# Ledger of designs, part 1: VH-VL binders against o58714

Scores and structures below are computed, not measured.

Target 1, 254 residues: o58714
Amino acid sequence: MRVDLNSDLGESFGRYKLGLDEEVMKYITSANVACGWHAGDPLVMRKTVRLAKENDVQVGAHPGYPDLMGFGRRYMKLTPEEARNYILYQVGALYAFAKAEGLELQHVKPHGALYNAMVKEEDLARAVIEGILDFDKDLILVTLSNSRVADIAEEMGLKVAHEVFADRAYNPDGTLVPRGRPGAVIEDKEEIAERVISMVKDGGIRAINGEWVDLKVDTICVHGDNPKAVEITSYIRKVLEEEGVKIVPMKEFI
Unless a header shows other numbers, all headers, positions and changes below count from the first letter of the chain; antibody chains are not in Kabat numbers.
ipSAE, averaged over its two directions, is called F for ESMFold2-Fast, E for ESMFold2 and O for OpenDDE. V2 adds 0.75 times the mean of E and O to 0.25 times the DockQ between the complexes of E and O.
[cut] marks letters that were taken out.

## First folded at step 1 (VH-VL)

Design e10 (framework fv_relatlimab)
Fold by ESMFold2-Fast, scan of step 1:
Structure e10 (fold): chain C 254 residues (1-254), chain A 118 residues (1-118), chain B 107 residues (1-107)
Amino acid sequence: as target 1 above (254 residues)
Amino acid sequence: QVQLQQWGAGLLKPSETLSLTCAVYGGSFSDYYWNWIRQPPGKGLEWIGEIDHSGSTNSNPSLKSRVTLSLDTSKNQFSLKLRSVTAADTAVYYCARGSYYRGWFDPWGQGTLVTVSS
Amino acid sequence: EIVLTQSPATLSLSPGERATLSCRASQSVSRYLAWYQQKPGQAPRLLIYDASNRATGIPARFSGSGSGTDFTLTISSLEPEDFAVYYCQQYSNYPLTFGQGTNLEIK
């Protein structure tokens, strides 16, 4: 059994967050690097790409809505033309830094509200996928496990890595419970580890209402935005390795 | 829309402990740092410190030994305690929300004037 | 700590004129700079974040520019309600720091 561990990086301010990016980089196989629209800037993008290279971590673009104040977590209505070109622009911007370091991009994982909106809006999903295809058809799209986005991407010729969230509650339809609602975020380290094992070994998890949700696990989202999150990520990796699961970049098995 | 309301004792004697509380309405702590900033008379704004949902704190080195930040998630409140006050601690104190990955502040509380008289 | 120096300390202008306020950092803060407006008896109000992005609800006459160590806040045509104290703030390094303020006063 092979799984990838991904984390959203390059979203730091000041020296405080750079240290956390360095720590989490030790435990992941894929870095989703902010492209300057919800977070990051040219210097942060270059430093994050270099840090990933030093830790032998694969780099992917993490494009989002043009919403720095809301950190890309607020919904915005985009036309298909806007969505397509916004994605192409952001992927191209990160690629420049990857290329400067002698790296290729592995994947694209949309950020925040864009990631969630794609699950509900088919026209948006198609436009984002077209933007990725305009750049490179061999990029892997990271999207919500068993979502309609995954099906659309495959129909359009993109490889897909099905992503799961061990620290987020699921609705019975396989979508994530929004962050502001009771029970949406799971904070207990042992509970998160049990959820990871359920997802990987049993192929699913209990939704917030107790119903079973089937999940395909190609990549697991982990966090490094604070010291507790880094500790949880370290523990997740340890638990997976103890169960005989191989932690490898998604490109090795997708 | 998220709003902050603050309160606490405004008049203190030297050596006492300043205690201020800020209540958050219409939002959660999960994606933000919760900050205290002060403005002494005739001076600019001075950042005191921040606390996130998990209780993790960062504080201005000039104040760190005297500052305690706390969070009460059940009441949706966060608090500042500043020990051993002197006349130099006279200021308007503000609470403010800061983005978790950024340090700009919006919204702000209404402010509390704290006067330390000897 | 990073020191932010604002200039001029006081700027006297009339409604309808263009205001240009400067903020200079003792070391590079990249784009991690915000601008605030403060009126007497009120909390500061966020105007600009990440050097050039206008905050929600802020009129188009306010704009920010610059990167690294030199930053500018511009008000293209002053309205009576714009006369206030303006502060810049960096969030590149801990501790977070503010400039000393520029007082924009009516002539």
Scores: ipSAE 0.000, ipTM 0.408, lowest interface PAE 17.1, mean pLDDT 87

Design e6 (framework fv_relatlimab)
Fold by ESMFold2-Fast, scan of step 1:
Structure e6 (fold): chain C 254 residues (1-254), chain A 121 residues (1-121), chain B 107 residues (1-107)
Amino acid sequence: as target 1 above (254 residues)
Amino acid sequence: QVQLQQWGAGLLKPSETLSLTCAVYGGSFSDYYWNWIRQPPGKGLEWIGEIDHSGSTNSNPSLKSRVTLSLDTSKNQFSLKLRSVTAADTAVYYCARGRYYDFWSGYFDYWGQGTLVTVSS
Amino acid sequence: EIVLTQSPATLSLSPGERATLSCRASQSVSRYLAWYQQKPGQAPRLLIYDASNRATGIPARFSGSGSGTDFTLTISSLEPEDFAVYYCQQYSNYPLTFGQGTNLEIK
């Protein structure tokens, strides 16, 4: 049993949060690095790539909507041409920093509102996938487990890592319950660990209405944006290792 | 049994602001998007926008600059303000409950009774 | 925005007959399509969601089918209360959009 742990990094404001990026880097195998549109800037991108390199963590691009004020969490209507080129631009920008450090990019994980919109909008998903393919056909797309996006990406010739969220409630159709709803975010450390084990060992989780949702687990999203999140991430890794799960970068098994 | 009841001014002059309110009875306010949809006389339906219990909004780009959506969670009410009205804004306005389906409303399972708004000089 | 085109604009039938109403999208909406019934002076009523699922309380004579860009609402045997305007609605893309309606009238 192999699983990847990924975290969104290079997203915090100022020097105070960079220390938490260093802490979470000890527990993950894949870093999703903000590309300067929803968060980050050239200096933060370079520092985050260097931190990943120092900790032997694989680097991927984390492109989002051009929305610094809303942290990429607000929906924006894009034409297919806009979406394709916005992705190509952001992946290329991060690649410059990875290349300067002697690294290749492993993957692309869209951020926030863009990630969720792709699950709902087929034309948007196709345009984003085309932007990734324009850059490098060997990149792995990280997207929602068992989603239509995963199917489309595979049809278009892109490798997919199926992502699950132990700290988010699922709808019965396999989509995530939006952050604005009661019960959408799970904060209890023990409950999150139990959910991780269910996903990895039983291949699914109970949705918010109690129905079973089948999940393929290639990568688990974990957080490090505050001390409690780092503690939870550390605990998730510990519980997985105690269950005999191998925690390795997605490129080793995708 | 969920019921939506709406009210507001029905007669406006050009340049005025339309204000409508919708009250929700008999159901959970926090698990849904709350929507406004309009229908000009003899025409089809046009989505105006939505708001959820946290105050997050999405609105039709064609109307976004003139639309303000708000809610009062203590009263289970939500409201529409549409500024700078013209004769083209004459329509029956409906409030509706949108099934939560990530990022925006999916489909509408309960509707208010409708309010005819007429804009004339 | 996604444009939904409904056909025919008007359909004249008698009670007991089968009604077939079409909705075509300008681009794929996958399965994210709903159907509504509206009678004069009333708000629309949800009939079908996710292209084929009947809403709670909707009679079995109503069924939906289709995927992508071509969708159909079928009423297997018309009852007098079924004569109304029918609208399709997509929720695949923002902004949400509706078709222009099909008027089902008694012959």
Scores: ipSAE 0.000, ipTM 0.425, lowest interface PAE 13.0, mean pLDDT 87

Design e7 (framework fv_relatlimab)
Fold by ESMFold2-Fast, scan of step 1:
Structure e7 (fold): chain C 254 residues (1-254), chain A 121 residues (1-121), chain B 107 residues (1-107)
Amino acid sequence: as target 1 above (254 residues)
Amino acid sequence: QVQLQQWGAGLLKPSETLSLTCAVYGGSFSDYYWNWIRQPPGKGLEWIGEIDHSGSTNSNPSLKSRVTLSLDTSKNQFSLKLRSVTAADTAVYYCARDWYSSGYYYGMDVWGQGTLVTVSS
Amino acid sequence: EIVLTQSPATLSLSPGERATLSCRASQSVSRYLAWYQQKPGQAPRLLIYDASNRATGIPARFSGSGSGTDFTLTISSLEPEDFAVYYCQQYSNYPLTFGQGTNLEIK
C-alpha cells in the first residue's frame, strides 16, 4: 500500500514557525504552500519552496479566501467567476516561485473555509476545479475522501487525491466535525495512530456517533505548527512504516 | 452590520419563569450558533446554552433541566425560557452569535445589549 | 467542566505600559480559547479567537499566545480606552466556560 503525507506550510512569519516547517519537512512527501491570500507573502513562499526542494518534498498550491485577518477561515460568498479566477491567480503566483527554483507543481489543496465550503457547495467546487484546469489539467486536486467534490473533479477530468484526517472526528456522512465543537479534534498520539491504522488497514473509521465511515486513503494530513504536532507526525510516519506502508508522493500513484 | 436586540423580563419572583427574546437584524441564522450568556452582579460570565438554525440545542448541564431554547425563523428571533427561578438567577442576560463558518469556530462576535433580570421575594 | 483561572485578578498600570494577562485551563483546550474585553454597562467584545488570531477591527497592540493549558493576552502599549475587564473563554468542551476575569485599572 502507498500513501502520501501532506502538511500545510508557509503559513506564518517568524523564526519559531519557520523552524517547525523545517522539522515537519523531514516526515512528509507533499507540502501545501500558502499563496499569500490567507497567509504567506513572496519571501515566505520562496523560502518554503526552497525548503521543500532541499528535502525532496513535492510542492502544491494551498489557495484560500482573500482574508489575511481571518487566516482564510471565514466563509465568503463568491460568484463562480470570482472563485475560478481567485484560484487561477493563487496557483499562478505559487508556480512563479516553484518555476524559479526549477520545480513543477504537483497538486492543489484548498485552504480552510474554502476547502470545507467546496464540500457543501457544488457550484463553488466546479468553479475552483475550472480554475485549476485553466492553469494545468495534470495537477492533482487534494480533497476530502469520498466527497462529492472528488466525484465532480473526476467528471471534469481532474486527478484526485482522497485526503483523510486522523486527528479529526468524522460525521456519519463522511464530512468533518467542525473545529471548535467538542470532540472535533483528537490530540492523543496513541489514539491518532490507531485511527491511522484503521483508515489504512480497514478502509475507514468510526464517526463521532459510532457509525462506520468508508474512506479511501491517498494522502493523510499531518501537522507541524508546534513541537507536539511534529512529534505526532513523526510517530504517524513510524507507525505506517512498521505496517509496511510505502510513503511516497501522490504523483507516484495517482 | 449584524445586530442583536433583546427584550423580556425585568423583575421576577421566586418560582416564576424567565422569558427573554433576541431578534437578529442584518443577518441569517445559517452557519451560526445563537447563545445565551448571563452575568450575576459583580461576577463573571456563565454560558447558558446555544441553538442553531435547525433548532438543535446544547445547554449547560447545571441549568439543562430548567432551560428551553427556541427559534422562530419567520421572525428572525430566538428565545430563552428559564423556569423555577431563584435569587441565584439574578443577572444581566446576553444573547450572542457564536461566529463560525464552514469548518471553523471563532467565539462570540456579536452580542445583544443585555437585559437585567432581578429575582426577589 | 473545564475551569479557567485568570491572573492577576487586578492589574494596575499606566498608559504606555505593556500589559500581560494570564489564563490557565484545568485541562487542555488545545487552541480553542478566545479573549473578550468588557467595559462597565456594556456587552463583552471579542478580541482574540483560536488563541492568537485578532478579531476584525481589533488594534495590532492586542496579541494572544499559548496553547493547551496556558494562555496569555498581551497589550503592547496601553491606551486609555484599554482599561477594562478581560475574560478568557474556552470552546473545546461543553459546557462552554469563561475565566473569572482580570480587571485592568489605571494607576
Scores: ipSAE 0.000, ipTM 0.446, lowest interface PAE 12.9, mean pLDDT 86

Design e8 (framework fv_relatlimab)
Fold by ESMFold2-Fast, scan of step 1:
Order: sequence, then structure tokens, then C-alpha cells
Structure e8 (fold): chain C 254 residues (1-254), chain A 120 residues (1-120), chain B 107 residues (1-107)
Amino acid sequence: as target 1 above (254 residues)
Amino acid sequence: QVQLQQWGAGLLKPSETLSLTCAVYGGSFSDYYWNWIRQPPGKGLEWIGEIDHSGSTNSNPSLKSRVTLSLDTSKNQFSLKLRSVTAADTAVYYCARYKGYDSSGAFDIWGQGTLVTVSS
Amino acid sequence: EIVLTQSPATLSLSPGERATLSCRASQSVSRYLAWYQQKPGQAPRLLIYDASNRATGIPARFSGSGSGTDFTLTISSLEPEDFAVYYCQQYSNYPLTFGQGTNLEIK
């Protein structure tokens, strides 16, 4: 079995977080680089792209809502025209830095509230997908496993990598329990490892109410925003490798 | 702008059922979690429970046996029934919106409150 | 249930002074903590969520900090309208719980 490990990176303005980005780069195959709207800036974007290049990690755009104060985690009502052009703008901005370093973009993974809103709002999902297609039809969209967004993207001719979250509780319908709800985030290293094994070996996980949720696992989201998160990410990679899972960039099998 | 308007019984006798309703105006009912919170006179806040658009509920274990939460999606209303009230249930009752999916996790919009007095 | 302990119970200050209010959790709530302001006869008003994010319309003088079990609400320069009761609230685990409140009163 082949699985990609992705992490959201370039989401800082300071040295401490950049140092953690360096650590997590050792364990991932795909970097979702902030495009300056929810986090990052031109200097951070360039440094993060260079860091990914040094570690042979594939680069993708991580576009979000224009909300630095709320880190892109606050919902914004966008028209389809706004959504389409906001995505095109952010993907293009990151591509400039990738191109300057001799790299191509592998994928696009929307950030935070935008990622979640697309799961609920089909018109928004279509507009975001159109923005990606306006840029490059060969880009891979990273979106929630088995979501309606994945179906719409495939229908519109865009490649999809189905993403799962080992550290997030699932609702019975396959959506994520929101971060602000009790029990939404799982922090125990051993529990996260057990969830990863369940997802990869059994093709699913138990939802917050105990019902089974089927998941397609193309890419697993991992974190590196603090030392404990880096330790958990390292452990996830170790556990997957011990189970015989091949950890490779999504472009090798999507 | 979203507004919560609440109504229901003000004066109850011990053993009766408290019934309160909250109506949502100016916004979507379906994307949020709708909560009841109470505050006894001169005391702090106590969470009672929540309901989402699908009818899924969670309630405070200390009140679970007496609490029934319901919704009427056609009217964008949700309701609280609290059975077998005692003087300890005297409080101002608030309905409130909980923003889940945008990661705020906090009660950003509150109803005006309804004072419920249970005579001893 | 997670118990939130606020200190001090009462804080007496003058307009223009800096206020610091503490909230301590009996176990880690990560960053899933909010702060509310309540004036007599009114519903609580959301000030801060996710420990440090200001809610819409909240003045810049209000700030939140902390993570895990130790949290602080700071009002950099008190205005007359800021004298009220302040509550912290966790949403890391069910049941949702509130602190007992800090009464910020004019000296």
C-alpha cells in the first residue's frame, strides 16, 4: 500500500516555527505551503519552498480565506467569482516561488474554514475547483476522504487525493468533528497510531458516536507546529513503515 | 445579522416541566449547534445541552435524565424541556449559538434570557 | 468534568489601569478556552475564543493568552464600560464548563 504524508507549513512569521518546519520535513512527502492570506509572507514562502526542495518534499499550495487575524479559521461568505479568483491568485503566488527554485507544484490543499466550507457548499467547491483548473489541469486536489467535493472534482476532470486525519474525530457521515467541539482533537500518541493503523489496514475508523466510517486513504495529514506534534509525526511514519506501507508523494500513485 | 429570540414559562411549581423555545432569525439554522445555558441568581453559568440540525444532542450528565432537546427546522426553532423541576432550577435560561465548523468553538450569539422561578 | 478556577474572585481597579484575570483548568484544555463579559441584566458577550483570538467587534485592548491549564485575559487600559463580570469557558471536553467568574469592579 502507498500513502502520502502531508503537513501544513510556512504558516509562521518567526524563527521558532521555521525550525519546527525543518524538523517535520524529515517525515513528510508533501508540504502544503501557506500562500500569504491566512499565514506566511513572501519571505516565508520562499524559505519554505527551499526547505522542501532540500528535503525532496513535494510542494503544493495551501490557499485560505483572506484572514491573517483569524488564521483562515473563520468562515467567510464568498461569491463563486471571488472564490475562483482568490484560489487562482494564491496558487499563482506560490507557483512563482516554486518556479524560481526550479520546482513544479504537485497539489492544492485548501486551508481551515475554506476546506470545511467546501464540504458543505457545492457552489463554493465548484468555484475553487474552477480556479485550480484555470491554473493547471494536472494539479491534484487534496480534500476530505469520500466527500462530495472529491466526487465533484473528479466529475470536473481534476485529480483527487483523499485525505484522512488520524488526530481528528469523525462524524458518522464522514465529516470531521469541528475543532471547537469537545472530543474533536485526539492528542494521545498511541491512540493516534492505532487510528492510523485502522485507517490504512481496515479502511476506516469509528466515528465519535461509535459508528463505522469508511475512508479511502491517499494522504494522511500530520502536524509539526510544536515539538510534541513532530514526535507524533515521527511515530506515525515509524508505525506505517513497520506495517509495510510505502510512504511516497501522492504524484507517484494519483 | 443573526438574532435569537426566546420565550416560555416564567413561574413554575415543583414537579412541573419547564418549557422554553428559541427562534433563530436572520441566519442559517443548519450549520451550527444550538445550546441552552442557565445562570442561577448571583451564580455562574451552567451548560445544559446542545442540538444540531440533524437532531443529534449532547447534554450535561447532571441534567441528562430530565432534559429533552428538540428542533423544528421548518421554523428555525429549538426547544428545551426540563422535567421534575425544583427550587434549584430557578435561573435565567439562555439559548446560544455554538460555531463549530469555523473552529471558533464559542458561544458567539446569545438570546436575551428568560427568568424561570420555581416556587418552594 | 473539567473544573475551571478563576482568580481573583474580585479585582478592584481604576480606569486607565491594566487588568489581568486568570483561569486555571483542572486538566489540559489545549487552546479550547473562551472568555465572556457579562453586565447586570444582560446575556454574556463573547470576547476571546481559542485562548487568544478576539471575537468580531471586540476592542484591541482585550487580549488572551495561555494554553494547556493556565490562561490569562488582559485588558491593557480599562475604560468605564469594562467593569463587569468575566467568565472563562472550556470546550475541550463534555460537559462544557465555565469558571465561577471574576468581578472587575471600579475602585
Scores: ipSAE 0.014, ipTM 0.530, lowest interface PAE 6.8, mean pLDDT 88

Design e9 (framework fv_relatlimab)
Fold by ESMFold2-Fast, scan of step 1:
Structure e9 (fold): chain C 254 residues (1-254), chain A 120 residues (1-120), chain B 107 residues (1-107)
Amino acid sequence: as target 1 above (254 residues)
Amino acid sequence: QVQLQQWGAGLLKPSETLSLTCAVYGGSFSDYYWNWIRQPPGKGLEWIGEIDHSGSTNSNPSLKSRVTLSLDTSKNQFSLKLRSVTAADTAVYYCARERDYYGSGYFDYWGQGTLVTVSS
Amino acid sequence: EIVLTQSPATLSLSPGERATLSCRASQSVSRYLAWYQQKPGQAPRLLIYDASNRATGIPARFSGSGSGTDFTLTISSLEPEDFAVYYCQQYSNYPLTFGQGTNLEIK
């Protein structure tokens, strides 16, 4: 069994957060780098790409809505043409920094409200996928496991990495329970580890209402935005390795 | 269970400032946009504006010059100030929660409403 | 601003009948339209969002349809508690706007 570990990086302003990005980089195989619209700026993007290079971590674009104030977590109304070109722009911007460091981009993982909106809006999903294809047909789209987006992307000729969240509660339909609802975020390290094992070995997890949700696990989202999150990420990697799971970049098996 | 409770002065004279506060109980404050909406007697609903957890605001252009929205995250409260009131500002004022994730822009929880009368 | 026009202004029906309420937008709002019910002395209550999704706790007799500029709210078989004012609201563009309302009253 092979799985990828991904983390959202380059999203904070300042010295302290850069130190946490350095720590989490030791445990992941894929970095989703903010493209300057929901977070990041040219200097942060360059530094994050260099840090990934130094740790032999694959780089992907993490495009979002143009919403610095809301960190891309607020839904934004986009036409298909806007969505397509906004994605192309952000992927191209990150690629400039990757190319300057002698790297290729591995993947694209949409951020926040854009990621969630694609699950609900087929026209938006198609437009985002078209923007990725305009740039490079060999890029891997990271999207919610077993979502309609994954099917659309495959139909349109994009490779897909099915993403799961061990620290988030699932609705019975396979979507994530919104942040802010009781039980939406799982914080206990041991519980998160048990959820990871369920997802990898049993192919699913119990939804918030107790129903079983089937999940395909290509990549697991992990966090590094505070010291506790780094500890949990380290523990997830340890538990996966102890179970004989091989942790490799998604490009090696997608 | 999320509940919004609002309060403020209900009787004003022309030129005064309307001040209303809304408190949020039973749910997360920081994951949502918080709104003010008003309804003049016998008329429809008019959106006043919104504020998010970071203090960022959007307001109706027709009211923007007179509207100030503020937030107190330590108390889970948000407030509306409307300056230079006239009789046209007589309305029931509602606070409401707006979702700020995908599909957002609609109001799933509302306060009880506060009748504000501007005497003439 | 996007103007929402509801029709009819007043709809007089009897319990057990089907009600169909219309909302027309001055320009496309895609699917970003919600419906609310308001009873005298009460705050509005969310019924439908994203044109066709029922809010939590809303009875199955309420349904929404439409996209772009033309939307309908349907109540398949009126109950006595359904006689109220209904508002549509768009959230495609700022400022957020509401229709003028349809008063559903007992015949």
Scores: ipSAE 0.000, ipTM 0.413, lowest interface PAE 15.2, mean pLDDT 87

Design i10 (framework fv_indenebart)
Fold by ESMFold2-Fast, scan of step 1:
Structure i10 (fold): chain C 254 residues (1-254), chain A 120 residues (1-120), chain B 115 residues (1-115)
Amino acid sequence: as target 1 above (254 residues)
Amino acid sequence: EVQLLESGGGLVQPGGSLRLSCAASGFTFSDYAMSWVRQAPGKGLEWVSSISGYGGSTYYADSVKGRFTISRDNSKNTLYLQMNSLRAEDTAVYYCAKDYSKYYYYMDVWGQGTTVTVSS
Amino acid sequence: QAVLTQPASLSASPGASASLTCTLRSGINVGSYYIYWYQQKPGSPPQYLLRYKSDSDKQQGSGVPSRFSGSKDASANAGILLISGLQSEDEADYYCMIWYSSAYVFGGGTKLTVL
């Protein structure tokens, strides 16, 4: 049984947060590095790539909407041509820093509102996938487990890593409950760990309405943006290892 | 065969405390979520609280939140309900119930119940 | 307003059929939920009868007679427990239940009298 742990990194500034990126890097196998559109800048991108290299963590691009003010969390209507080229641009920008450090990119995980919009808008999903394929057909797309996006990517010849969220409530259709809704975010360490074990061993989770949601688990999203999040991530890794789950980069089994 | 046996009920004054126990046998206790469901005299079923298989998550009815604590000891195959600041409206038969799965799904096996009477 | 509403009582003749309803509050789509049914006889704990989400996703409890079945009425936003060929031993309280918003929610129960 093999599972990847991914975290969104290179998204904040300041000495305290630089230290947290270093701490969480010890527990993950894949880093989703911001590409400068929703967060990050050239110096942060270079430093994050170097930090990943030092910890034997695989690097992937984390492209988002061009929205620094809203941190990429606000929806934007894009034409297919815009979406395709916005992705190619951001992936290329991060690749420059990876190449400078002697690394290849492993994957692409869209950020925030873009990630969620792709689940609902087929034309957007196809355009984003085309942008990735324009760059490198061997990249892995990280997307919502069992989503239509995963099916479209596979149909178009792109590898997929099915992502799950142990700290987010699921709707019965397999989408995530929006963050502003009651019960949408789970914060308790023990509850998050139990959800992780359910997803990995039982192949699913109870949705917010009690209905069972089948999940394919290739990669689990974890956080490191504050000390408590780092503690939770450390604990998730520990309980997975105690259950005999092998924690490896997604490229080892995708 | 699966068996659940509740104990710890009795007569208590308003503001008092009681701890209910449920002894489980016939199944791997830690693989199943457990619940407490109560029934006031002549009334319907009211869910009180649930706990996951390993005890990492708990849920409570709004009427008992902050007063009752559900817990389990998987080494003893025992479920507990610590009831504090008891009120007359907590008077009921309290049933221990086994969930169908390790997490929250539905209760498939029920105990015989233990009676709690909160009266002066 | 209650999440689940059941009629307090229902009576039917031996050999007839009884349809027990469980109505979900406006805004909660019955099509999305498993409706669980329980039977309780005086002096006894509840017994699990069956669950129903759709014709392709339903389960009968162990030892529950085939004359008990579940269905839904989408227009009424209700789950239905149908008991065919009523027998005197079917006289009991019947409860529906769902898992909703981090809680198990029971209906108020329907007392079925077989006269």
Scores: ipSAE 0.006, ipTM 0.455, lowest interface PAE 14.2, mean pLDDT 87

Design i11 (framework fv_indenebart)
Fold by ESMFold2-Fast, scan of step 1:
Structure i11 (fold): chain C 254 residues (1-254), chain A 123 residues (1-123), chain B 115 residues (1-115)
Amino acid sequence: as target 1 above (254 residues)
Amino acid sequence: EVQLLESGGGLVQPGGSLRLSCAASGFTFSDYAMSWVRQAPGKGLEWVSSISGYGGSTYYADSVKGRFTISRDNSKNTLYLQMNSLRAEDTAVYYCARVGYDFWSGYSRFDPWGQGTTVTVSS
Amino acid sequence: QAVLTQPASLSASPGASASLTCTLRSGINVGSYYIYWYQQKPGSPPQYLLRYKSDSDKQQGSGVPSRFSGSKDASANAGILLISGLQSEDEADYYCMIWYSSAYVFGGGTKLTVL
């Protein structure tokens, strides 16, 4: 069994978060690098790409809504034409830094509110996928496991890495319980480890209402945005390795 | 300006304990991972342990797992190594070294190193 | 068995070049790793020299002369530290290091004598 570990990186303006990015880089195989619209800037993008290169971590674009103040967490209504070109722009911008370092991009993982909106809005999902295809048909789309977006991407000719979240509660329909609801975020290290094992070994997890949710696990989202998150990420990797799971970049098996 | 100063070494009997300290100055301590590296008399360098900038992640060489504990107090700019169940083969000069991401260079390394503190485990 | 192997000693003449090798264990591909190099003079702590992964991905330590350079020999599965224009002050112990399997691993060190 092969699994990828991904983390959202380059989402700072300054040294504090870049220090944490270095820590989490030691445990992941895929870095989702902010493209300057929800977070980051040219210097942060270049340094994050270099950091990923130093740690043999694959680089992917992490495009979001044009919302620096809200960090891409606020929904914005986009036309299909806007969505398509916003994605192409952001992927191209990050590619310039990757290319300067002798790297190719592995994947695209939409950020925050854009990621969630694609799960609910088919026209938006198709437009984002078209923007990716405009750039490079061989890129892997990272999206919510067993979602309609995954089906649409496959129909349109993109490879998909099905993403799961061990630290988030699931609704019975396979979507994530919104942050701010009781029980939506799981912070206990041992509970997160038990959830990771369930997802990988049993192919699913119990939803917040107790129903079973089937999950395909290609990549697991891990966090490095604070010291406790880095500790949990380290523990997740340890638990997976102890279970004999091979932790490799998604490009090796997708 | 960047300085690392180790202390706490000494002579100890097998099975004993020692606590090493490394006082850091001249940089923002919490921005950097820190490491302990040892060198037995006339021998090469051996990595012992590392700790992330905020202490959330720790790493240990197999030879010291379960016996040594690395920790840090960022409010005092100090790195620690608690050494328990000491053995003759733990006899070495213990160096602390700064490890961490440099925003402007984009690369980490062991730089700088302290002067070292000597630990002798002998009957 | 050792992850990194270095020759115990190497001698070279002033003005000549010395190639110090760091061989990775069979099964560990040198092409995938950053090789870090450190210099230690008698009575002093180690000093960082440079790191090398490829010609497009390398970094020199501050104040380290350009006559120190890194490379790799894929056929030998080894990292190489090249010191050109050898000077008497280059006499020291040299260590290679990699990050492998959640651990920093040092080679056994090479004592370079400039005669």
Scores: ipSAE 0.000, ipTM 0.406, lowest interface PAE 17.4, mean pLDDT 86

